# Designs tried in a protein design chat: VH-VL binders against Protein DJ-1 homolog C (DJ1C). Part 18

Target 1, 167 residues: Protein DJ-1 homolog C (DJ1C), of Arabidopsis thaliana (Mouse-ear cress) (q8vy09r84to250)
Amino acid sequence: KKVLVPIGYGTEEIEAVVLVDVLRRAGADVTVASVEQKLEVEGSSGTRLLADVLISKCADQVYDLVALPGGMPGAVRLRDCEILEKIMKRQAEDKRLYGAISMAPAITLLPWGLLTRKRTTGHPAFFGKLPTFWAVKTNIQISGELTTSRGPGTSFQFALSLAEQLF
Key: E = the ipSAE of ESMFold2; O = the ipSAE of ESMFold2 at other seeds; V2 = 0.75 times the mean of E and O plus 0.25 times the DockQ between their complexes.

## First folded at step 8 (VH-VL; framework fv_inotuzumab)

Design g5 (from f5 with heavy chain D103L, light chain S32R; at its last look DockQ between E and O 0.87; V2 from the best seeds 0.00; counts 0 for: pae O 7.1 > 2)
Fold by ESMFold2, look of step 8:
Structure g5 (fold): chain C 167 residues (1-167), chain A 120 residues (1-120), chain B 112 residues (1-112)
Amino acid sequence: as target 1 above (167 residues)
Amino acid sequence: EVQLVQSGAEVKKPGASVKVSCKASGYTFTSYYIHWVRQAPGQGLEWIGGINPSGGYTWYRRKFQGRVTMTADTSTSTVYMELSSLRSEDTAVYYCAREPYYLSSGWDYWGQGTLVTVSS
Amino acid sequence: DVQVTQSPSSLSASVGDRVTITCRSSQSLLYRSGKTYLSWYLHKPGKAPQLLIYEVSNRFSGVPDRFSGSGSGTDFTLTISSLQPEDFATYYCQQSYSTPYTFGQGTKVEIK
C-alpha cells in the first residue's frame, strides 16, 4: 500500500510525524514529500523535518492514500502547490483514500473544491471556514473517501483510522 | 571527479531478469537522486524511474511498474536497477544519471551505458 | 503527463553553420520559484548523454559558448552559433518539471 504525506515550511510536526510513524508501523509504504525546493523543512514549532523526495517525483505515482498534515503556514504551502493539487484531485476523482487534519481541511482542501457535500471536521480555530451544513465537531470524520480530524491531540486517532481503512 | 560507472553488457532470454549496477564516486552519494534512462536501437531516450539513495525510496514510470526494482547500497555507493519479465523490446542501452536534490540543475553526470540484449 | 516535442527530427548542416532546434511542451514548465525546467542534452553513439543547457538558458560548466538556449512558456530553442565537427550528434530536450520525466524524440544533426 502506497501512501503520500506531503510537508512544507510550517507543517505541524506532531501531525506529520505521528501520521508517518503509525502508517509505517501498519506496513504502509509511506513517502514524505517536500513541497518546497529542498528536502529539509522547518515545522511550525521549529523542528527540522527531512523529506524523502520533492513533490515533483510524486506527480505520476498512484497512491492508496494521500494524507495532509496541518500547521500554519504549512497548510498554505500545501494549498499553493499545483502538483499536489493535481495529485489530490486525481485521488478524489478515482475514489481513492485521502485525508486532512487540523488546518488542512479548511485551508488546503476547501479551496481545491474537495469538501463539496462532504461531512468534515477540522481545527477549532478554522472550523467556521467550513461549510456550515457539512461541518461536524467529531474527532474523526469519515465521508466517503475523505477522512478529516481536528489537530495534534487527535493525530493518533486520525492515523489509526486511516490505517484501518487502508488495510 | 564525479563518475558513474556501470556494469558490463548483458545478453538475456525473454522472460528473464537483468540487474544493472551504477557505482558512484567523487561526490556525496546520498545527496543526489539517481535516474535510469534507456535507449532502444534507433529510438530516443526513455526515462524508467529513479531512486533517492538516502532512504532508498523509488519512483517508477507507470509502464515499468511491477517489472522494475531499484535499490541503493550506501556502503558501496552503488545503485541497482533490475528489470524482470524481459521482452525483445527491452533491448536497449541503459544509463544511470544523477540529479541534484534541489529542483533545477538538469542531470549533469551520466554513466557510460550498459547494453542489454534480449533475444531467443 | 507533460510531453515535449522537438523539431526537426533531423537536419543536415556544414561546419560553421548556425543550427536551431525547437522544443515545445504540452504545458508550461514554469515553477512557482520563477524557474523553468527545460534542459538540453547532446548524445553521440557509444557515449553517455551530456548536459548542455539547464533552466532554458543556463550553460552547463565546460560547455562552449556557441551553445545557447532560449524560450518562454511552452516554446524553447537550442542554438549552435557556429557548428563544429564535434557537434554532429543527436540533441534532446527534456522537461524536469514533474514525473514522468520526458525527452523530446531527438534531433539528429548530420554532416551535409
Scores: ipSAE 0.100, ipTM 0.703, lowest interface PAE 5.5, mean pLDDT 90
Fold by ESMFold2 at other seeds, look of step 8:
Structure g5 (fold): chain C 167 residues (1-167), chain A 120 residues (1-120), chain B 112 residues (1-112)
Amino acid sequence: as target 1 above (167 residues)
Amino acid sequence: EVQLVQSGAEVKKPGASVKVSCKASGYTFTSYYIHWVRQAPGQGLEWIGGINPSGGYTWYRRKFQGRVTMTADTSTSTVYMELSSLRSEDTAVYYCAREPYYLSSGWDYWGQGTLVTVSS
Amino acid sequence: DVQVTQSPSSLSASVGDRVTITCRSSQSLLYRSGKTYLSWYLHKPGKAPQLLIYEVSNRFSGVPDRFSGSGSGTDFTLTISSLQPEDFATYYCQQSYSTPYTFGQGTKVEIK
């Protein structure tokens, strides 16, 4: 099983690292990809994260799961990556799993149109940006191929839910 | 000075495998990607895939997925490309090339090339 | 996939001629950093490809100033202002914006 976890400047460290660690422990082949110009990026709390590869190397790959950490400006950096947007739209079109935690549902997925008619949760501070009739306040929300979660405190549940869906 | 030195020419039969080496020197091996590119007779350059020698992460062009394996040996500063289930159309000169980790730099140093001939 | 297409496929020229080769990409190669991911290589039979130009217009170390690159977005040009005997070769453009990395089909510059 192949998994993509993109990261950028201001990515939430807990959300990213827990995703990667849990999914690798479950047996997934996890690629950490930087959307920046170098492999090393500083997370939202000052921790330096080292990606495996730049996102440009991932454009031609097929993933069983693409999972987005949150963080500010991390979610914005992901949103503004055209290569990642193409990857995610292809993921959704092909009905393959994708996920977003914390700020990424509202900041990253919503502008890409990937929340249409999907029940979605997200970071409490950004919950009001989600579509009113589809927004839910659960720790984990699965809606078809999309899984969403709320923040650093739900990172383990988010990652475990994704692992169960993969295996 | 930076050098990429490849292994010598090989002649293989259809269905066999070939393993080409690319030994790096003159720079920090784990700070650059290595790509493999081939050129069949009368044709242009075709990217096969690459490897990050730091950690051994690989990515392959889809047409080669399942037939190609790239590895790196940090102790000898050498990358390897193994291509299996060879066919006559795999006859080509195979090159390794170095890419800086930062995006948009060109591939600045190339190996001398390794001719692989697949014939019965 | 990002495709790059060169024109012409071949040309004949004499020493001293100005040579222009074009490369068109199927999408913009401009990344958000402001960098554009287009390179040019020179390739002679029996030799390794040689980097000439990276990031559209930057000459690689040791490349003579008769080589220049220009362009933006999707349209790029390699110019050799005064061909020298060593410049008869095949030239490739290459995008490194995203995988699969792709080369143009090549432009063979031959002596007239």
Scores: ipSAE 0.042, ipTM 0.665, lowest interface PAE 7.1, mean pLDDT 90
ESMFold2 (binder alone), look of step 8: mean pLDDT 92; pTM 0.942

Design g6 (at its last look DockQ between E and O 0.53; V2 from the best seeds 0.00; counts 0 for: pae O 9.7 > 2)
Fold by ESMFold2 at other seeds, look of step 8:
Structure g6 (fold): chain C 167 residues (1-167), chain A 119 residues (1-119), chain B 112 residues (1-112)
Amino acid sequence: as target 1 above (167 residues)
Amino acid sequence: EVQLVQSGAEVKKPGASVKVSCKASGYTFTSYYIHWVRQAPGQGLEWIGGINPSGGYTWYRRKFQGRVTMTADTSTSTVYMELSSLRSEDTAVYYCAREPYYLSYFDYWGQGTLVTVSS
Amino acid sequence: DVQVTQSPSSLSASVGDRVTITCRSSQSLLYSSGKTYLSWYLHKPGKAPQLLIYEVSNRFSGVPDRFSGSGSGTDFTLTISSLQPEDFATYYCQQSYSTPYTFGQGTKVEIK
């Protein structure tokens, strides 16, 4: 089972590291990909994260799951990555699993049009940007192939839910 | 109408602290970042740092780390910037400014607060 | 840190003149998405700075059409097509590609 976890400048470290660690312990082949011009990126709290690969190497891969950490400006950096946008749109079109936590649902997935008719949760500070009728305040929200969650405090629940769905 | 209204001018001695307030109105306070930018006499604009009011997350320019603290009070829609261990070179007009949550520009600014550090 | 440098530091001009101000970044501000994180501000003494242009060329709400921005990568310009009396001010470019956010040193536009 192949998993992509993209990161960028300002990615939330807890959300990213918990995703990677939990999914690898579950037996997934997790690729950490940088959307920046280099493998080392600084997270939102100043932690230096080292990716396995640049996102350009992931463009033609098929992933069983793509999971987006949040963070500010991390979620904006992911939103602005055209290669990642293409990967995520293909993921959704092919009905393969994708997930987003914290700021990523509102900042990253919403502009890409990937929340249409999907029940969605997200970070309290950005919850109001979600479509009113579809926004829910659950810790974990599964809506078809999409799983969303709220923030660092729900990171383990989010990652475990994705692992369960993957296997 | 979006407004950022700052506290009044302050005169401080070296080694003291100052706390400047920035009260927001006319928008959803917790959906925008607030940043602080200063201008010393005869100088350009210098970014100090920013805060996400909903979570209290802060980003400080390295030269200010250890001396600056930014906080937010969501009940009054007010952000505070406290600068400690003041020096004469901290004399400046201090501005708060709003940044839209996934864009990177400062669209509305406070009127500025003059902080003078003199013995 | 990403730095931006403006040219000139000051200039004198008359009402009606076309004014150009340049801003050079120490690295590209172009993200892979095609967005470029450069903004321009106007600042008059005793007043708050005002946003003019964001993402290189987008005018902020209420900014007159005489203000335009252009450029790519590392080189950017602000153009005032016909200078008006209210345009005498100091202008700043600012990068927001990465923290710390940095401003150019400013360009003071004065009456001849």
Scores: ipSAE 0.006, ipTM 0.515, lowest interface PAE 9.7, mean pLDDT 89
Fold by ESMFold2, look of step 8:
Structure g6 (fold): chain C 167 residues (1-167), chain A 119 residues (1-119), chain B 112 residues (1-112)
Amino acid sequence: as target 1 above (167 residues)
Amino acid sequence: EVQLVQSGAEVKKPGASVKVSCKASGYTFTSYYIHWVRQAPGQGLEWIGGINPSGGYTWYRRKFQGRVTMTADTSTSTVYMELSSLRSEDTAVYYCAREPYYLSYFDYWGQGTLVTVSS
Amino acid sequence: DVQVTQSPSSLSASVGDRVTITCRSSQSLLYSSGKTYLSWYLHKPGKAPQLLIYEVSNRFSGVPDRFSGSGSGTDFTLTISSLQPEDFATYYCQQSYSTPYTFGQGTKVEIK
């Protein structure tokens, strides 16, 4: 099973690393892709993360799961990546799994139109930006092909839920 | 219109802390980030960090991480920046500045707060 | 860290002159979205900085037409087509491609 975890400057380290580690231990082929011009990016708390490839190498690949970590400005960096936007829109159109944790639902997925009529959760600081009638305050929210979660403290639950859905 | 009004000048001794306020008006406080930028005498502008007033999420420039704390009070539409372990090099005018969500520029700025660290 | 460097550090000019300030980034500020994350600010002593130009060439609301920005990649220019008395100030470029956000060292535009 092929998984994409994109990262950028200001990506939340706990959310990204837990996603990658849990999914790899579950047997997934995880690609960590940088949306920046370099493979090395600094996370939101100062940790240096090294991606496997640049996102440009992922544009034509098909993934069983694409999972977005949060972080600020990490979620903005993901939002502004047109290649990733196209990948995610194809993921949703083809009814393949995608996920977002923490700030990514409100900052990254919402502007792309990928939260419409889907029950979603997200980071407490950005919860008010989610669609009013569909926003929920659960640790994990599954709505069709979309899974969302709240933040660093729910990263393991998020990753395990995705692993269970993937396998 | 949009206004960011900062607290008055401060004089501090090395090792002390200072807390500067930035009161926002004329817009929806929880829909914009607030950043802090400083200018030491004869120097240029230096970005310190920012805060999302909705929920209090913060980003700090690494050289300040560990001695800067930013908080927001939504009931008064006020952001605070506290800088601890002050050194003489921290003498500067400190500005708050507003960033529209999901855009990367500072559209409106506070009037500035002079912080002087004297021996 | 991405560094931006301005030139000149200062210049003298008269009202009506055309003024050009350059800004050079240590790396490209062009993102795959097509956006380039460079802004220009005006700063007068004792006053708050003011946004002039964002994303290289877009004038902020209320900024006069005499201010224009141009450039690509790593090299950027702010042009004031006909200097006015209120334009004597220090100008800063600023990158927001990656944190920490950084400013140029400033360019003082003084009365000749």
Scores: ipSAE 0.007, ipTM 0.517, lowest interface PAE 9.3, mean pLDDT 88
ESMFold2 (binder alone), look of step 8: mean pLDDT 93; pTM 0.944

## First folded at step 9 (VH-VL; framework fv_inotuzumab)

Design k1 (from g1 with light chain Y31W F60D; at its last look DockQ between E and O 0.93; V2 from the best seeds 0.00; counts 0 for: pae E 6.8 > 2)
Fold by ESMFold2 at other seeds, look of step 9:
Structure k1 (fold): chain C 167 residues (1-167), chain A 120 residues (1-120), chain B 112 residues (1-112)
Amino acid sequence: as target 1 above (167 residues)
Amino acid sequence: EVQLVQSGAEVKKPGASVKVSCKASGYTFTSYYIHWVRQAPGQGLEWIGGINPSGGYTWYRRKFQGRVTMTADTSTSTVYMELSSLRSEDTAVYYCAREPYYDSSGWDYWGQGTLVTVSS
Amino acid sequence: DVQVTQSPSSLSASVGDRVTITCRSSQSLLWSSGKTYLSWYLHKPGKAPQLLIYEVSNRDSGVPDRFSGSGSGTDFTLTISSLQPEDFATYYCQQYYSTPYTFGQGTKVEIK
């Protein structure tokens, strides 16, 4: 099972590292990809993260899961990456799994049009940006191929839910 | 001086596998991707895939997914490309080339090429 | 996939001629950083490809200044201002914006 976890400047470290660690322990082949121009990026709390590849190398790959950590400006950096947008739209079109935690549902997925008619949760501070009739306040929300969650405190549950869906 | 030195020419039968090596020297092996590109007789250049030697992460062109495997040995600064289930259309010169991790320079150094002939 | 298409497929020229080769991409090769991921290579039979130009217009180390690159967006040009005997070869443009990385079909520059 192949998994993509993109990161950028200001990615939330707990959300990213828990995703990677849990999914690798579950047996997934996890690729950490930087959306920046270099492999080393500084997370939202100052932790330096080293990606495996740049996102440009991932454009032609097929993933069983693409999971987005949050963080500010991390979620914005992911949103502004055209290659990642194409990967995620293809993921959704092919009905393969994708997920987003914390700020990523509202900041990253919503502008890409990937929340249409999907029950979605996210970070409390950005909850008001989610479509009113589809927004829910659950810790984990699965809506078809999309899984969303609220923040660092739900990162373990988020990653375990994704692992269960993969395997 | 930077060098990429490839293994010698191979002649194979259809259905067999070939493993081509690319030995790097003169630079920091774990600071560059290695790509593989081939050129069939009378044809242009075709990218096959690449590897990050630092973690062994690979990405393959979809056309080759399932029958190409790339590996790296950091102790010998060598990358290998294995292509299985060979067909006559796989007859080509195979090149390795490096790409830097941290800038937008092109692929400045290439191996000398390895001719692989697939013939019945 | 991002495709690049070269023109012409071949040309005949004499030493001293000015040669122009074009390359067109199916989409923009501009990254959000402001860099454009288009390169040019020279290839002779029996030799490895040789990088000439990266990022549209930057000469690689040791490449003579008779080689120049230009362009923006989706349209790019390689120019050889005064062709030398060693310049008779096949020239390829390459996008390295995103995988799969793709080369143009090549332009063979032959002796007239």
Scores: ipSAE 0.249, ipTM 0.761, lowest interface PAE 4.6, mean pLDDT 91
Fold by ESMFold2, look of step 9:
Structure k1 (fold): chain C 167 residues (1-167), chain A 120 residues (1-120), chain B 112 residues (1-112)
Amino acid sequence: as target 1 above (167 residues)
Amino acid sequence: EVQLVQSGAEVKKPGASVKVSCKASGYTFTSYYIHWVRQAPGQGLEWIGGINPSGGYTWYRRKFQGRVTMTADTSTSTVYMELSSLRSEDTAVYYCAREPYYDSSGWDYWGQGTLVTVSS
Amino acid sequence: DVQVTQSPSSLSASVGDRVTITCRSSQSLLWSSGKTYLSWYLHKPGKAPQLLIYEVSNRDSGVPDRFSGSGSGTDFTLTISSLQPEDFATYYCQQYYSTPYTFGQGTKVEIK
């Protein structure tokens, strides 16, 4: 199973690392891709993260899961990456798994139109940006191909849920 | 002196596999991606895929997925490209080229090329 | 896929002539950093391709200043200000913005 975890300047380190570690331990082939122009990025709390590749190398690849960490400005950096947007839209169109935690549902997925008619959760501070009818206050929310979660404290639950869905 | 030295020409039958090597010297091997590009007779340049030697991550052009495998041996500073299920249209000169990951200065050094001929 | 197309497919020119080759991308090659990922290569039969220009307009080390690149977004030009005998070759533009990386079809420059 192939998994993409994109990261950028200001990515939430706990959310990214837990995703990668849990999914790799579950047996997934996880690619960590930087949306910046370099492999090393500084996370939202100052941790230096080293990606496997730049996102440009991922543009024509097919993934069984694409999972987005949050963080500020990390979620904005992901949102503004045209290559990642195209990857995610294809993921959703092909009914393949995608996920977002913390700030990414509201900041990254919502502008891309990938929450339409999907029950979603997200970071409490950004919950009000989610469509009221579809927003839920659960630690994990699965809505078809989309899995969402709330923040660093739910990162393990999020990653384990994705691993279960993959395998 | 930066140098990429490729293995010699190959003649193969349809359905066989070929493995081309690209030995790097004169630079830090794990600080550059290696790409493979081919040119069929009378045709332009076609990118096949690439590899990050430091972690072994590979990415392939979609038309080659399932037929191409790239590997790196950091102890010998060598990248390999294996193309399987060869067809006559795979006849080409195959090049390796390096790409820096820390800047965008293009692919400044290329191997000398390896002619692969696929014929009955 | 991001496609790049070149024109002309071939041209003939005399030593000393100014030569221009154009390359058009099917989408913008501008990255969010402000850099544009378009390069030019020179290729002679039996030799490895040689990088001439990267990031639209930057000459690679050792490339003579008669070679220059220009353009923005989707439209790019390679100019050879005064063609020399050694400049007979096929020239390729390449986008390295995103995979699959793609080359133009090539422009063969023939010396009269």
Scores: ipSAE 0.063, ipTM 0.698, lowest interface PAE 6.8, mean pLDDT 90
ESMFold2 (binder alone), look of step 9: mean pLDDT 93; pTM 0.947

Design k2 (from g1 with light chain Y37W S98T; at its last look DockQ between E and O 0.85; V2 from the best seeds 0.00; counts 0 for: pae E 11.1 > 2)
Fold by ESMFold2 at other seeds, look of step 9:
Structure k2 (fold): chain C 167 residues (1-167), chain A 120 residues (1-120), chain B 112 residues (1-112)
Amino acid sequence: as target 1 above (167 residues)
Amino acid sequence: EVQLVQSGAEVKKPGASVKVSCKASGYTFTSYYIHWVRQAPGQGLEWIGGINPSGGYTWYRRKFQGRVTMTADTSTSTVYMELSSLRSEDTAVYYCAREPYYDSSGWDYWGQGTLVTVSS
Amino acid sequence: DVQVTQSPSSLSASVGDRVTITCRSSQSLLYSSGKTWLSWYLHKPGKAPQLLIYEVSNRFSGVPDRFSGSGSGTDFTLTISSLQPEDFATYYCQQYYTTPYTFGQGTKVEIK
């Protein structure tokens, strides 16, 4: 199973690393891709993360799962990446799994239109940005091919839910 | 001095495989992608795929998936491209080229090319 | 796939002439950092391709200043301000914005 985890400047380190580690331990082939112009990015808490590739190298690959960590400005960096937007829209259109945790549902997926008619959760500080009727306050929310979660404290549950859906 | 030195010309029969090497020197091998590009007689340049030597991640143009394998040996600073199930249309000069990870400059240094001839 | 189309396919010119080659991309090559990922290469038979221009307009180290690139979005040009005998070659534009990376069909420049 092939998985894409994009990262950028200000990505939340716990959410990214737990996601990658849990999925790799479950047997997934995880690619960490930088949306910046370099492989080394500084996370939201100052941790230096090293990606496997730049996102431009991922544009025409097919992934069984694309999972977005949060973080500020990490979620904004992901939102502003046109290549990643195209990858995610293709993922959703093909009914393949995608996920977002913490700030990514409201900051990244919502502007891309990928929360339409999907029950979603997200970081408490940004919960009010989610569409009121569709927003739910669960630690994990699965709505079709989309899985969302709330923050660093739910990172393991998020990753384990995705692993279960993959295998 | 940055150099990419490729292995010598090869003549192969249809159905065989070829493995071309690209030895890098004069720079930090794990800080650059290596791409493979070919040019058939009378044709333009065609990208085959690339490899990140730092972790071994590869990506291939779709038409070559299933027939191409790229590997890297960091101890010798060498990248290999193996193309299997050779056909006459695979006759071409094959080039390796480097691309920096950390900036958006182009593919600045290329190997000298390796002629692969597929002859029945 | 991003298609990159060059014009003309070939041309003949005299030493000293100004030569312009165009390249059109089927989609914008602007990356999120504000960089545009288009390059130009010179290729002579029996030799490796040589990088001339990267990021639309940046001359690679050692490239004579008679070579210049310009353009935006989807439309790009390579200009040789005063053609020299060593400039006869085939020229390629290349997008390196997204995979598969693609080259134009090439423009053969022949000196009359």
Scores: ipSAE 0.019, ipTM 0.649, lowest interface PAE 9.4, mean pLDDT 90
Fold by ESMFold2, look of step 9:
Structure k2 (fold): chain C 167 residues (1-167), chain A 120 residues (1-120), chain B 112 residues (1-112)
Amino acid sequence: as target 1 above (167 residues)
Amino acid sequence: EVQLVQSGAEVKKPGASVKVSCKASGYTFTSYYIHWVRQAPGQGLEWIGGINPSGGYTWYRRKFQGRVTMTADTSTSTVYMELSSLRSEDTAVYYCAREPYYDSSGWDYWGQGTLVTVSS
Amino acid sequence: DVQVTQSPSSLSASVGDRVTITCRSSQSLLYSSGKTWLSWYLHKPGKAPQLLIYEVSNRFSGVPDRFSGSGSGTDFTLTISSLQPEDFATYYCQQYYTTPYTFGQGTKVEIK
């Protein structure tokens, strides 16, 4: 099973690392991809993260799961990456699994139109940005192929839920 | 000085496989991607795929997936490309080239090329 | 896939001529950092391709200043200000914005 975890400047370190670690321990082939022009990026709390590849190397691959960490400006960096947007839209069109935690649902997925008619949760500070009827206050929300979660404190639950769905 | 030295020319029958080596020297092997590119007679350059020698991560152009395998041996600073189920249209000169991880410069050093001929 | 196309496919020129080769991509090559990921290579038969220009306009180390690149977004040019005998070769543009990485069809610069 192939998994993509994109990161960028200001990615939330806990959310990214827990995703990668849990999914690799579950047996997934996880690729950490930088949306910046360098493999090394600084996370939201100053931790230096080293990606496996640049996102440009991922454009032609098919992933069983694409999972987005949050963070500020991390979620914005992901939102503004055209290559990642195309990957995610293809993921959704093909009904393959995708996920977003914390700020990524409201900041990254919403502008891409990927929350349409999907029950969604997200970071408490950004909950008001989610569509009113579809927004829910659960720690984990599964809506078809989309899984969302709230923040660093739910990162393990998020990753485990994705692993369960993947396997 | 930076060098990428490839293995010698090979002649193969259709259906066989070929494994081309690319030995790197003069730089930190695990700080650069290695790409493979081929040029068939009378044609332009075609990217096949690449490898990150640090973790062994590979990615392949879709038309080659299932037929190509790239590996790296960090102890000898060598990358290998194996292409299986050879067809006559795989006749080409195969090049390795390096790409830096940490900047956006182009593919600065290339191997000398390895001619692979596939004929009945 | 992002395609890059070169024009012309070949040209004939004399030593001292100014030569311009164009490359057009099927979509913008501008990445989020403000960098545009297009390079130019020189290729002679029996030799490896040689990097000339990266990021549209940056000369690679040791490349003579008669080589220059320019362009934006989707339209790019390589210029050789005064052609030298060693410059007769095939030139390729390459996008390294997204996979599959693609090269132009090549422009053969020949002696007139």
Scores: ipSAE 0.007, ipTM 0.608, lowest interface PAE 11.1, mean pLDDT 89
ESMFold2 (binder alone), look of step 9: mean pLDDT 91; pTM 0.935

